# Miniprotein binders against a7ua95r516to809: the designs that were tried, part 18

Target 1, 294 residues: a7ua95r516to809
Amino acid sequence: ASLSLLSISDLVPDLQFIFFWMSNAIEILYFIQQKSPAYMQTIELMDDKAGSKESLLSATISANEEAMTILEEVIMYTFQQCVYYITKTLYVVLPGLLDCNPFGTEPSSEQCRRAAGVCVCAVCVMPEAVRRVVSVFQTTSDLLQQYQVHSEIQSQMFAYLFFFTNVSLFNQLIDKGPARGWFQRSRVLQIQASVKILLDWAKGAGHNHLAQKFFAKFCSTVTILASPPQQLSQMSWKALCAEHPSLKPVQLHRILTQYQLMAELGPLPIWQPSSEDEAYIYRTVDLLESFENH

## First folded at step 10 (miniprotein)

Design dg9
Fold by OpenDDE base, look of step 12:
Structure dg9 (fold): chain B 294 residues (1-294), chain A 95 residues (1-95)
Amino acid sequence: as target 1 above (294 residues)
Amino acid sequence: SLRKRAEELERKAEELKEKVEELRREAEEEGAPEEVEALLKYAEEMAQAAKALARLAEIALERGDPRLARLLLRAAKILLDLAELLIKWAERLLE
């Protein structure tokens, strides 16, 4: 099946099994971790009537350590599988977010229409492109909760998904934005509004801190691009760097250069990179974000 | 086959649980020390965990993931071996 047709709903059956394995493996791991010390203490206090308690203790320690190691591998493996499938779905739906006009009249979801007519729930009022992205995250959240996956693993999952989303959106915006007109103020404002909806969802889902952290680069980019020329033209390079620390010098320079072109601004000495950053603005290898550094 | 191994581990887990119950009854009749019960309980829990892992492995096989199944079966085997060792020690303490 074409990746373009793949929805998160299509992956739910497979994901359910993965989450099932992961959850059970975590449960067993924690069981061993919690119970082993008490049992080892019991063994330590035993009489040597049945043989060397030291040998039993050693064997017990070794067995538990080995089992836990394998279970950790199971957890990591299943985690990676989940991420793999979910990110594939995100890859398909994320481009739509950049093209979305959240200020347009888009029809409510068909599901809500069938059930109650015009639904005014937060999800139903979302633009379709935003709803698709949110649906991926919501489905993930629901599955994690359904299988009672440990909170730490849930946090790691969302951290990675937000990271992935940020990298994807940032790279697309930087790479394709000028050609697609996404750097135009009107379009930027649409993007900003769409991202805000996503961030609001994340906040409602209890992932506000993670969302703010991992979306910082994309949000900074959008914020700069959404700034009026009159305001942005008064901000120095140093001030912009300080306000947007998530952006590398090369990234900020690229954004400002494209902004300048879009806004038909002449050269702005105030945006001139510092002597310290001057060498870094030409590091084009650092322009796009990497998926590997998480 | 991996499936056969999974089934064998499930069977072994159940056998060990039955053995635990047998020894628990014996321990109660003999007035055995608390350490015997502790060992038996630990063995039972390990056997139960192993059984669960074996079942998970069977599901993994059904879903076409032999890699996952192998990991799960390996863990199950380790836990069963531990359970068996604990049972043997409990038996010796009852002698």
Scores: ipSAE 0.824, ipTM 0.946, lowest interface PAE 0.5, mean pLDDT 92
Fold by ESMFold2, fold request of step 13:
Structure dg9 (fold): chain B 294 residues (1-294), chain A 95 residues (1-95)
Amino acid sequence: as target 1 above (294 residues)
Amino acid sequence: SLRKRAEELERKAEELKEKVEELRREAEEEGAPEEVEALLKYAEEMAQAAKALARLAEIALERGDPRLARLLLRAAKILLDLAELLIKWAERLLE
């Protein structure tokens, strides 16, 4: 109840300082990059009064290169600090997406609904679990805008946050899904609706392309699990691999095994892996995704 | 300590900016070529950037991040050394 460092709202003051350092380092780096060529050209055109002009040019080039290298390290360090704090918060709140019901059995905020006759606020209608995740993304977006962080850095940050979200949700579903009942079709449809809310947030925030790219594995998983049995059973293993290239053979095999069990389609395997893939469906080391990126 | 180093670099940055102003007055008084003003402007901008980095490092120390402070001060030192070199070159051209 009092572990304030794990709530995104409690981390905002610390994040503000980190974004402040990052933004300033970016501005200084940009300043050096944009000014250096013009000044170097001016130095090259100068008269060599003391015969030391080449020493000045060499020292100037070296200083600029070394300073820019250090500033890139500062930017990387502050970026990693931001994602560290933000992903610690995400790790805590993301599992709730798999357990919640986004359909209207209980609204996320009855006060918001009662205060407005026609409420168009997507956050007010959301289950609390979805609201917590959206709040992390929205707070991050607000901070990036507040400190005017360069748009390419903003894209890199959301790319990593969506990657982290995808890995976390996928691993939780695969690892805990059987015990938690998350492979039941009604639950899968609830999960699909919750993910739709996240994707809608990403689209509205201008990050649709990143969300499409980095949520692919989890979205493919949910799409397969939500498919009607007659439709899915008519698809070959090769067709499923082609439609869902983000899924490794062991992952696809596990998903289909759980699907067959929950749809009560009998004990005999319906989907036969290709001979190429057959050895790979046993590679349990490849089942869960790594949070590391190459 | 890192705090004393940050204060030294910030003081040095101010000294170099004052030196630039002095040399700018001398250059105007003696009708120096525009290349002297270019060197002085470059030095002024590097000293200003170094001052900003030293201030950021002080804030990092207040927040308990000496690793970040060391990186910032290292960059500040490099830019101040460059500013000082540019000023020395401008002085030579005025002679």
Scores: ipSAE 0.761, ipTM 0.936, lowest interface PAE 0.6, mean pLDDT 85
Fold by ESMFold2, fold request of step 13:
Structure dg9 (fold): chain B 294 residues (1-294), chain A 95 residues (1-95)
Amino acid sequence: as target 1 above (294 residues)
Amino acid sequence: SLRKRAEELERKAEELKEKVEELRREAEEEGAPEEVEALLKYAEEMAQAAKALARLAEIALERGDPRLARLLLRAAKILLDLAELLIKWAERLLE
């Protein structure tokens, strides 16, 4: 099968080796960093009988610096490898969040029926599309913890995964939303509920601050689209920009245009851009986000 | 080949660790300065780190990642060369 069609479970064996190398490189780097100052002090205080202690000290400093630089490159390389495989899986499963209905609550699992007594399990209520995305995040978290990867690297990993998720969902919504009916209020409320499940996962995993930061653009978009027309029409363009600073003028304008169309509020624009922003609302180059932009 | 190089660096790291143990015993028997023990301990730790890196590189080669293996072996060689230098200094001080 194609890598674009692989589930995260198919990639776990390869990811296990990459996390193994990453965690060990981190451990060795930390070991060298911990030992270098003490040994430098010892060498500096040594008796300099031959008058060449400076040569040893210089060589030691150079070796430590070069080794640590190479280990940082190893860590970066293995990090990039993890991100590459994980985001390829995410890209395949993320669009399903925009199509699913999280309000479907009927249990149909054979496991729930086989319970001798009354049983209601959360697995029966979560849409498969949401489960697939949560599974990618959870599997990543489990691997990072299994290999005892340093917490700062774990945070960087999820910062990137949330950034990628935000870009992917936002771009898909903007590109395909009109044709797919994703701007209809009932669909937006379904999307909002699905995103809440992801945000709840991030909070429970200790990544709430990263999710708040890196989902901001998509969450702002959904918040605007989910707003009742009576409330949203009372907000000025300037107020919306202030409330949603993650949105560029062209992006906010596109979102509001789709909102007004779907809410059937007539052809006259309700939200007038500020004079400064008016020059930017048609900059198509700024409409979609880059996957390389952090 | 990278596989031969990884095996050679791991063997050399083990040889240096054994040499450190021999010199440590000689230093204790002759009452050498504490600086000799410090150099030997540093060399042992660098040789052990180099050995670990060489083992990681062997695994990377087995799994088909020679780019990762090359990086690991570069770091291993640097630490092993440092361990050799520290041992040579310890030997000179023991004389």
Scores: ipSAE 0.736, ipTM 0.926, lowest interface PAE 0.6, mean pLDDT 85
Fold by ESMFold2, look of step 10:
Structure dg9 (fold): chain B 294 residues (1-294), chain A 95 residues (1-95)
Amino acid sequence: as target 1 above (294 residues)
Amino acid sequence: SLRKRAEELERKAEELKEKVEELRREAEEEGAPEEVEALLKYAEEMAQAAKALARLAEIALERGDPRLARLLLRAAKILLDLAELLIKWAERLLE
């Protein structure tokens, strides 16, 4: 219970050590991969003055390969530890995005309110719920840069964080949306605006491609729910599937059912699933997403 | 046990680095082939990497992560054994 209440700033000391280990393991792995071939070439060209150089070369190759394998395990282990701590904080702050009114006028913090007469930074104009999520992403980005973590690993980190964010928001919306009123049009428009602020942060941070890829399911859901009834009613099930390939048939069916209810378009279903999709629209086991990568 | 192992590997890494320095000076004085200098430089770099890994493992033990420490010490041991082998070959070439 106490860990679920911690902010990202409370976890920074632990994260600093984990990034420290990860960065050092990457550096040593890179050294072995990039620098050792020149030494091995020298050994290959060496005369057999003091014995069989083939034995030395074989032992060197074996040692390098085994050490690299272990260092890859260290990097994977430390990456998983980072993800564990960071997603714990994300899980706590993400539900607030669904209740947030981004059209309100209140600045995010007292510091920003006191400075509003002179200058207002992008973080200072964010609603508090959005700012809490952005703070987790920004702190992660700052730590990755501070420890000069390889760019490929930075991309993998944000790919997973965006994946986790998408799963968490989508599952909350689908599972709790009816009871919380999140499918009402005014709430959907507020949610859409809050997500746009997150997407703008991701674009400014250089992660636009990752955000577009990994937020696709939640963004598709909100896009459908925000659509005017005249426009959406004219689209067939097939057209909606083609426009929103990230949504499973059971998910699309649930979203359209909620849309029809909230738009008061009558009790008879407007959108008829295709024959190949009919087998899937009632599979409630497929409704929610898994947090497991596959 | 792991703490003692980490300290042993760091001590051995430092001993090998000192031995490399001594052999490099002797190789220069004798005008040894460039292959000897290459083997000694490689051994020095392997011992230095192993020392860094042992230090990282000590920190991991202090922070209560013996699994991470075991991985780091396994890598350190491999690199030290390689450094020792490279030194032995350099010594044979000097003879």
Scores: ipSAE 0.763, ipTM 0.934, lowest interface PAE 0.6, mean pLDDT 85

Design dg9
Fold by ESMFold2, fold request of step 13:
Structure dg9 (fold): chain B 294 residues (1-294), chain A 95 residues (1-95)
Amino acid sequence: as target 1 above (294 residues)
Amino acid sequence: SLRKRAEELERKAEELKEKVEELRREAEEEGAPEEVEALLKYAEEMAQAAKALARLAEIALERGDPRLARLLLRAAKILLDLAELLIKWAERLLE
């Protein structure tokens, strides 16, 4: 059994080795890819004085292809290991975003206290729960840059981390939200503010496009829940589906049901699912998201 | 053991790099065709890559990851075999 992991900083030594292996494998793979065509052309142009150059050509082609295949396996293996360690940490720290209060939080940073009482820094504004999540993303970004990992691999890694974050937050909100009081309007506004801090980090780190794509389901959920009743009650089921295509019918139905309970609204005819969607709003197997992406 | 294999491949990579230097000096002295230098440069680069892979495998074994080490050593062996073949062809062209 795995031990509970409380902080990304405890994993940095292990992650450093994995990123080291991954970045070196990537460099060697691209070196072979970039050099192989030129060397093959040189061999093809050689005089056949030394015997059968076709044997050299065949062996060279086979060696390059086999080595590149193995290096691709190394890269995939190390990528999966990085994701495994990082997502274990995210799984532990993400629930705190649903419980924290980004409004009215007093600065508790020793750095802000030592700078005297007339200075407020951005670190002092960020709640501890949000700081823990940002720290995971920032540490990952720093390691990727330190080891000069290829930009396409960096994008794939953050795509998965944002996907994981979205699934984890959405599932916990849907599953635990009623018992934890997370559907109360004041809590939804606090959650919305916390998520905005994460989205701002992603934008500043150059990952805005990935965050917009992969946080869509959770952001849609929070947007609906944060809407004023006078405004939301005027939006039909069809309009809500069109504005929030990331939500499955069962998910949208559950969100609206929780909204009705918290806003003390009776059933609204305008929120009646379309005929096509009626069959799907009771599919509880589709309510929670899978951590696997096909 | 995998540790002995990694050390063997790294040592072999150094031997091949030294052989390339020896042949490069011989090729310059004899005014050999440019294709000899191309083969030697390719061999040197493959031996250097194999050395790096063998070093990475040693670290993987130290950290308790023999699966990663086996992958790295398989790649290292392939590149060293290619480097050795290229050197043998360069030697034939110098004769």
Scores: ipSAE 0.758, ipTM 0.936, lowest interface PAE 0.6, mean pLDDT 85
Fold by OpenDDE base, fold request of step 13:
Structure dg9 (fold): chain B 294 residues (1-294), chain A 95 residues (1-95)
Amino acid sequence: as target 1 above (294 residues)
Amino acid sequence: SLRKRAEELERKAEELKEKVEELRREAEEEGAPEEVEALLKYAEEMAQAAKALARLAEIALERGDPRLARLLLRAAKILLDLAELLIKWAERLLE
């Protein structure tokens, strides 16, 4: 199937098995970790009449350690498989988020169209492009809950997915934004509204802290671009760096340069990088985010 | 084949559970020390975990993931070997 047609719903059957393996492996690992120490203590207190308790203890420790190591590998493997499939789906739907007009009269979901009444649910009012992104995250959340995956693993998964989403959106905005008109204030406001819907979902799903942390760079970029020229032109380079610490100097410089061009502003000395940052604004290798830095 | 190994491990796990139940009855009749029951319980739990892993491996094979199946079967074997060792020690304590 072409990547362009891949939906999260198509992956659910495969994901279910992966989550099943993951959840069971975690449960067994947890069982060994919790129960083994007590049994080892029992062995330590045994009488030597039946043989060397030290040999039994050593064998028990070795077996538990080896089994736990393999189970950790199973968990890691299944985690990576989940992330792989989910991120492929995100890769397909995320570009739509940048092109979405959340203020437009896009038709409600097919499911809500079947209801005799205008469904005023948050999902039905959501633009289709945003709904597709949220659906990926919601499906992931539902599967994690269905298989009762440990909360730490859930947090790690969402952390990675938010990281991936931020990197993808940021890189697309920086690289393609000027050419696509995404740096126009009206378009930026649309993007900001779409991202807010996603962040609101994350809050409702209990992942507010993770969302705030991992979307910081993209949100900072959108916030700067959404700022009125009259306001932004009064902010110094130092002030902008302080307000948006998630942005590297080269990234901030790129954003401001493109903003200046779009807003048809003359040279703004107040945006001139500090002497300390001047060497860094030319490091183009640091302009785009890497997917490997997580 | 990996499938045959999975089936064999599942069978062995069940055999070890049956052996635990037999030894538990003997231990109760003889008034064996608490250490014997602890070893038997531990062996039973390891055998149960191994059986679960073997079943997961069978599912992995059915889904076309032999790598995952091999990992699961390796873990299952380790736990079964441990269970068997624990049972042998319990038997010695009952002699």
Scores: ipSAE 0.806, ipTM 0.941, lowest interface PAE 0.5, mean pLDDT 91
Fold by OpenDDE base, fold request of step 13:
Structure dg9 (fold): chain B 294 residues (1-294), chain A 95 residues (1-95)
Amino acid sequence: as target 1 above (294 residues)
Amino acid sequence: SLRKRAEELERKAEELKEKVEELRREAEEEGAPEEVEALLKYAEEMAQAAKALARLAEIALERGDPRLARLLLRAAKILLDLAELLIKWAERLLE
C-alpha cells in the first residue's frame, strides 16, 4: 500500500541533499586530482633548507591519496543512495507502462492541471503511465543539472536507470506477458508505442545512445512480437538471431514459442534452433535478466 | 560528538587561513621565493576544502546520516593536517 503511493516528488527533498553531497565531493576530488600534481612539482623543486623535501612530498602524496579514497567512497555512497531511491520509484511505475493504451486520451499531469489552462507540452500529452515513468527520468535529469553533477556521473546514472528499466520490463513481459495478454498483437502494438514515447524522450534529453544500448533486449522482444505472422514466419532462426543479437537463444526461443501459440501457427521448421544453439535453448537460468549484471 | 568535531575542524580551518594570510604578508615584505607562496596557496586551498567538507558533515548529521558525516570529517582532518604541514614548511623557509 505505502509503496504504491510513492512518487518521485516525495523523494525530491532527500535526493536534493544526496546530490548536493555528491556534487560537492566530486568537485573537491576533482580539485585535488587536478591541482595536486602542480604542487607536488613545486615541492620536488624545493631545496632542503627547511628539511627533507622527500619527506614532505611523501606526506603530501599520502594525504592526497587517502583523502581522494575517502571522497571516492562518499561519491559511491551518495550515488548508490540516489540509485536506490530512484529505482524504488521506477519499480512502482514501470508495470503501468505494459498495461497502458497510448492511443487513448488521458488527462494531463496534476502539476500542469494546476496551471491556468491545459498544458500541451510533450509530457502532458503523454499517456499517464508513460508520463509517470518519464517524470522519474526528467526529475533525475533536472536534479543532476541543478547541482551540476559531473557529466560522467550523469551518464553512469542514466545507464544504470535504463538498464534497470530494461531488465524490469523485459522480465515482466517474458514472465507475465502470456498470462496478461501482452503477447496479443494489439497489446504489443500499444507497448511498442509506449516504449517509442519513452525512447523519443531519451533522444530529446540527449541520451539516445544509452537508451538504444540498454533497451535493446526489450525493444527486440517487442519488435518480434509486433511483427505480422506473414513476415515473421518467413524469418529463419539464424536470421532472427542475427537481427536481434541482444537476445540469448533461450530468450528468442521462448518468444517465438509464445508467438506461435498466440498466432495459432503450426510447427515452423524455419524457427528450429541451429545445432549449435540447441543446447542453449534449455538454459532456463538465462531466460530472465539479472539486476546484478551491471 | 561528531558535531563538535565538525565545529572544531571549521574553526581550525579558519585559523589556518588566517595564518596563511599572516605568512603571506611576511613573505611579501621579505621578498620570499615563489615556492613559499605556492606552499601557502596550497595550504589555503586544503584548509578551504576541509572547511567545506566539515559543513557537508554538519548537514549530514542534521539529515540523520552519521556514517556520511564521519567520512567527510575524516577527509577534512586529513586535508587540515596537510595544510598545517605545508604552513610549517613555509615558516621554516622564511627563517
Scores: ipSAE 0.793, ipTM 0.936, lowest interface PAE 0.5, mean pLDDT 91
Fold by OpenDDE base, fold request of step 13:
Structure dg9 (fold): chain B 294 residues (1-294), chain A 95 residues (1-95)
Amino acid sequence: as target 1 above (294 residues)
Amino acid sequence: SLRKRAEELERKAEELKEKVEELRREAEEEGAPEEVEALLKYAEEMAQAAKALARLAEIALERGDPRLARLLLRAAKILLDLAELLIKWAERLLE
């Protein structure tokens, strides 16, 4: 299937094996880490009757360290494979989140469509575009739980996925938003509602802190754009910087400039960057977020 | 081949587990110190972990990932070598 038709469900069979390897490698790694100290202590207390206990201890330490190093490599490899496949599906479905209307009448989920009548479950009330994004995260969560992947690795995976999602959505909104009408108040309110559904899911899934942290830039952008002109026009540059510390000066300046154009406010002296920030608002290299160096 | 290596490691792991059980019986009959039992238990656990890794490697080969298989087999071999060493020490303590 073309990339545009790729769904998370299509990747589940491959992902299952990857999660299986990852989970087992983690289990064995932790087993070695937890058991080795006790056994080493036993060796340290042994008499030298059977040979040099120091040699046995040294060999044991070396073997454990080497095995753990290899297992860590296995875990990292499988982790990267999971992220690679999952982010491919996110790449396909994330643009739909910016275009969806969560206030419209949309069909129920495929699972509930088979039931007689209109289902009002949490999944069915979601816009299709939001449901597709949530489905990627939910499938990931389900697989992690199914294979009992260690909580630390689960957190790292969701941290990266939320990071990726934020960068993708933020960059699309900043770059394509004006041209696609996503800066119009009505559209912004739709986006805000859609993001809230996603954040509510993350909260329900136990990832509230991670979601708040990694979606900060996108949420700040949407919050500014959703603000009424009368309210936003009363906020100074300094106040906006303080309220939205996740945004770089160049990003805030871009958002305000586009907002000003859309709302037909004309030039607002109160939004003029401070002398300290004035040099930074022209750093276009910092405008879009990078997927690198996470 | 990697597959043959995986099968050999699984076989070796099972042989080591059998050897542990034999030595455990001997240790119990002789009233051996707790140190012997600890070494044998450690060896058994390492052999079991190695067997699991070898099985994972076989699955990786079946799924067309020889890189992953090689890593898993390398780890399995290290753990089996450790198990063998521990068993040898236990044997010496029983003499």
Scores: ipSAE 0.822, ipTM 0.945, lowest interface PAE 0.5, mean pLDDT 91

Design fh2
Fold by OpenDDE base, look of step 11:
Structure fh2 (fold): chain B 294 residues (1-294), chain A 83 residues (1-83)
Amino acid sequence: as target 1 above (294 residues)
Amino acid sequence: DPKEVVEELLREAERLLEEARKALEEGDFERAILLAEQAIWLIMRAMYEAEKYGTDPEVDLKLYEIQFKADQILERAEEELKK
């Protein structure tokens, strides 16, 4: 099947199978880790009949180590497979997040329409493109909970998925943004709002810290691009570096250059990189984020 | 009129910001967060609507100021809920 036709719903049966095995392997591993010391002590307390105790102890240690190794491999493999399938679905739906307009939709809830005349709350204004992304994360969360996957593994899963999402969105924005007009302030504001809806979902799902950490680079980029020219033109290179530490010098320089072009600003001496950063702003290899660094 | 919409959104955001500040002072951190988040959404919409008719620099700076203040309230309230 072409990757373009793969929805998260189509993968649920396969994901269920993988999550089942992952959860079981974790449970068995935990059981062995908890019971192994007690078994060893029991063998140590047995009567030493002609070296049989030492042999039994050695055999039991070896068997436990082998079992634990196999279980760890199963856990790692199943985790990787889950990530693979889920990231494939994200890859398909994430581009839609950069093109959607969350402000074009009327509030769905009557309560929100009554209270503010124009409610722009995340629940009422979730555009279809954002809903598709949220659905991938929500389905993942539901499956992890359904199979009672250990909380640490859940956190690692979401950390990776947020990392992947941030890298994907950031790279698309930097690479395709100029050509697609995503650096226009009105479009940036749409993108900012769409990402905020996703972050609000992550907050509600208990993943606020992970989301803030792993989306920092994309959020910083969007924050700079959404800034009014009057404000941003008064910020020095050093101040911008300090406020947006997630951005590499080459990335910040690229963003500011594109902002300058879009806002039709002349050269701004205040945005001139420091002598220390001047060598780094030309490292185009570091411009885009890598998927391998996680 | 887009300008009237921006002015209305601005007024409502300022109202919510003031309520969020009061909630923070009263120790109602959950309410402060909710109100600050609502204010931020209104400001984001106001910024978007303002771009349709050409943003007045004074209005743009005012919107940015309110957003910044709302973010500060949000951050403080979230920090207090973690204690």
Scores: ipSAE 0.724, ipTM 0.909, lowest interface PAE 0.6, mean pLDDT 89
Fold by ESMFold2, look of step 11:
Structure fh2 (fold): chain B 294 residues (1-294), chain A 83 residues (1-83)
Amino acid sequence: as target 1 above (294 residues)
Amino acid sequence: DPKEVVEELLREAERLLEEARKALEEGDFERAILLAEQAIWLIMRAMYEAEKYGTDPEVDLKLYEIQFKADQILERAEEELKK
């Protein structure tokens, strides 16, 4: 693949082809589903004295099941191909979110008024790194609407894209964060703002529920890291687990460890894991998230 | 002066939050959402500016408390709009 295929814009022709076939398969599947009950009712109204009704009903059920199975597989395959190409693009652009500054360089009176009076998403003022990620989401949304893909499939597509984004950002933060300085609170606040731009896009696109669900782990991580020491130091381990159920004990422990280092705090007794969680905080196999579907 | 920038952002965010609270009480939920979102962006900027140049812990706590209040107003207004 050429360097041009790293951008979502260059992938559009291939995605148009795949979305076209996916939407056609969905339309045919719904046609069969909607027509099948009426046809079965017509068969059921036939006179039973001839005895042929049972044979026709059985053949119709078998044909419908075979057709629906084939169409469901085509839909699944084309969906997976779309996701594959889109997530390849996302994987390239997502790391930039962890390094960009959505606040700009100088907090002038004009910058303050612009932030207060104009939504960042409504004015083309996004950092380029954030714009690249939003562009992937927006292009995907535009293509799904262009080909009139059913809303349930559109929701499933964005559920996976948000899941992928969450896993990618979380894993990179945990793995590379110490070396890259991403746990410094000023950087965490920048990351928080960049993610809010994405969350605002998702809300405006009608996907707020999906974003809240699938970004939960990364958002919880950033929320903890952004908290002032005066607030976070008053929260027990149990309280933190209750506030952030998306975080596994090993993950919460790692996040608090990085927080302690950056805030120059010593160990806090209130952050000692519960008895039942203490066995799990060293399970390194559970630290990073898998990209595999459930 | 970085301290003056943070204080100016804080004052404007508090003003927007009071307007958002009034809009929420008056049933103007769309305006309450707009004002709360604007306040959230100002407070996020204020937190970043305060952290970069160092701040008084009481300022940090005030910024956190205002952020919490803004999030509450936003959530309530959005729930009321869905009704």
Scores: ipSAE 0.723, ipTM 0.911, lowest interface PAE 0.8, mean pLDDT 83

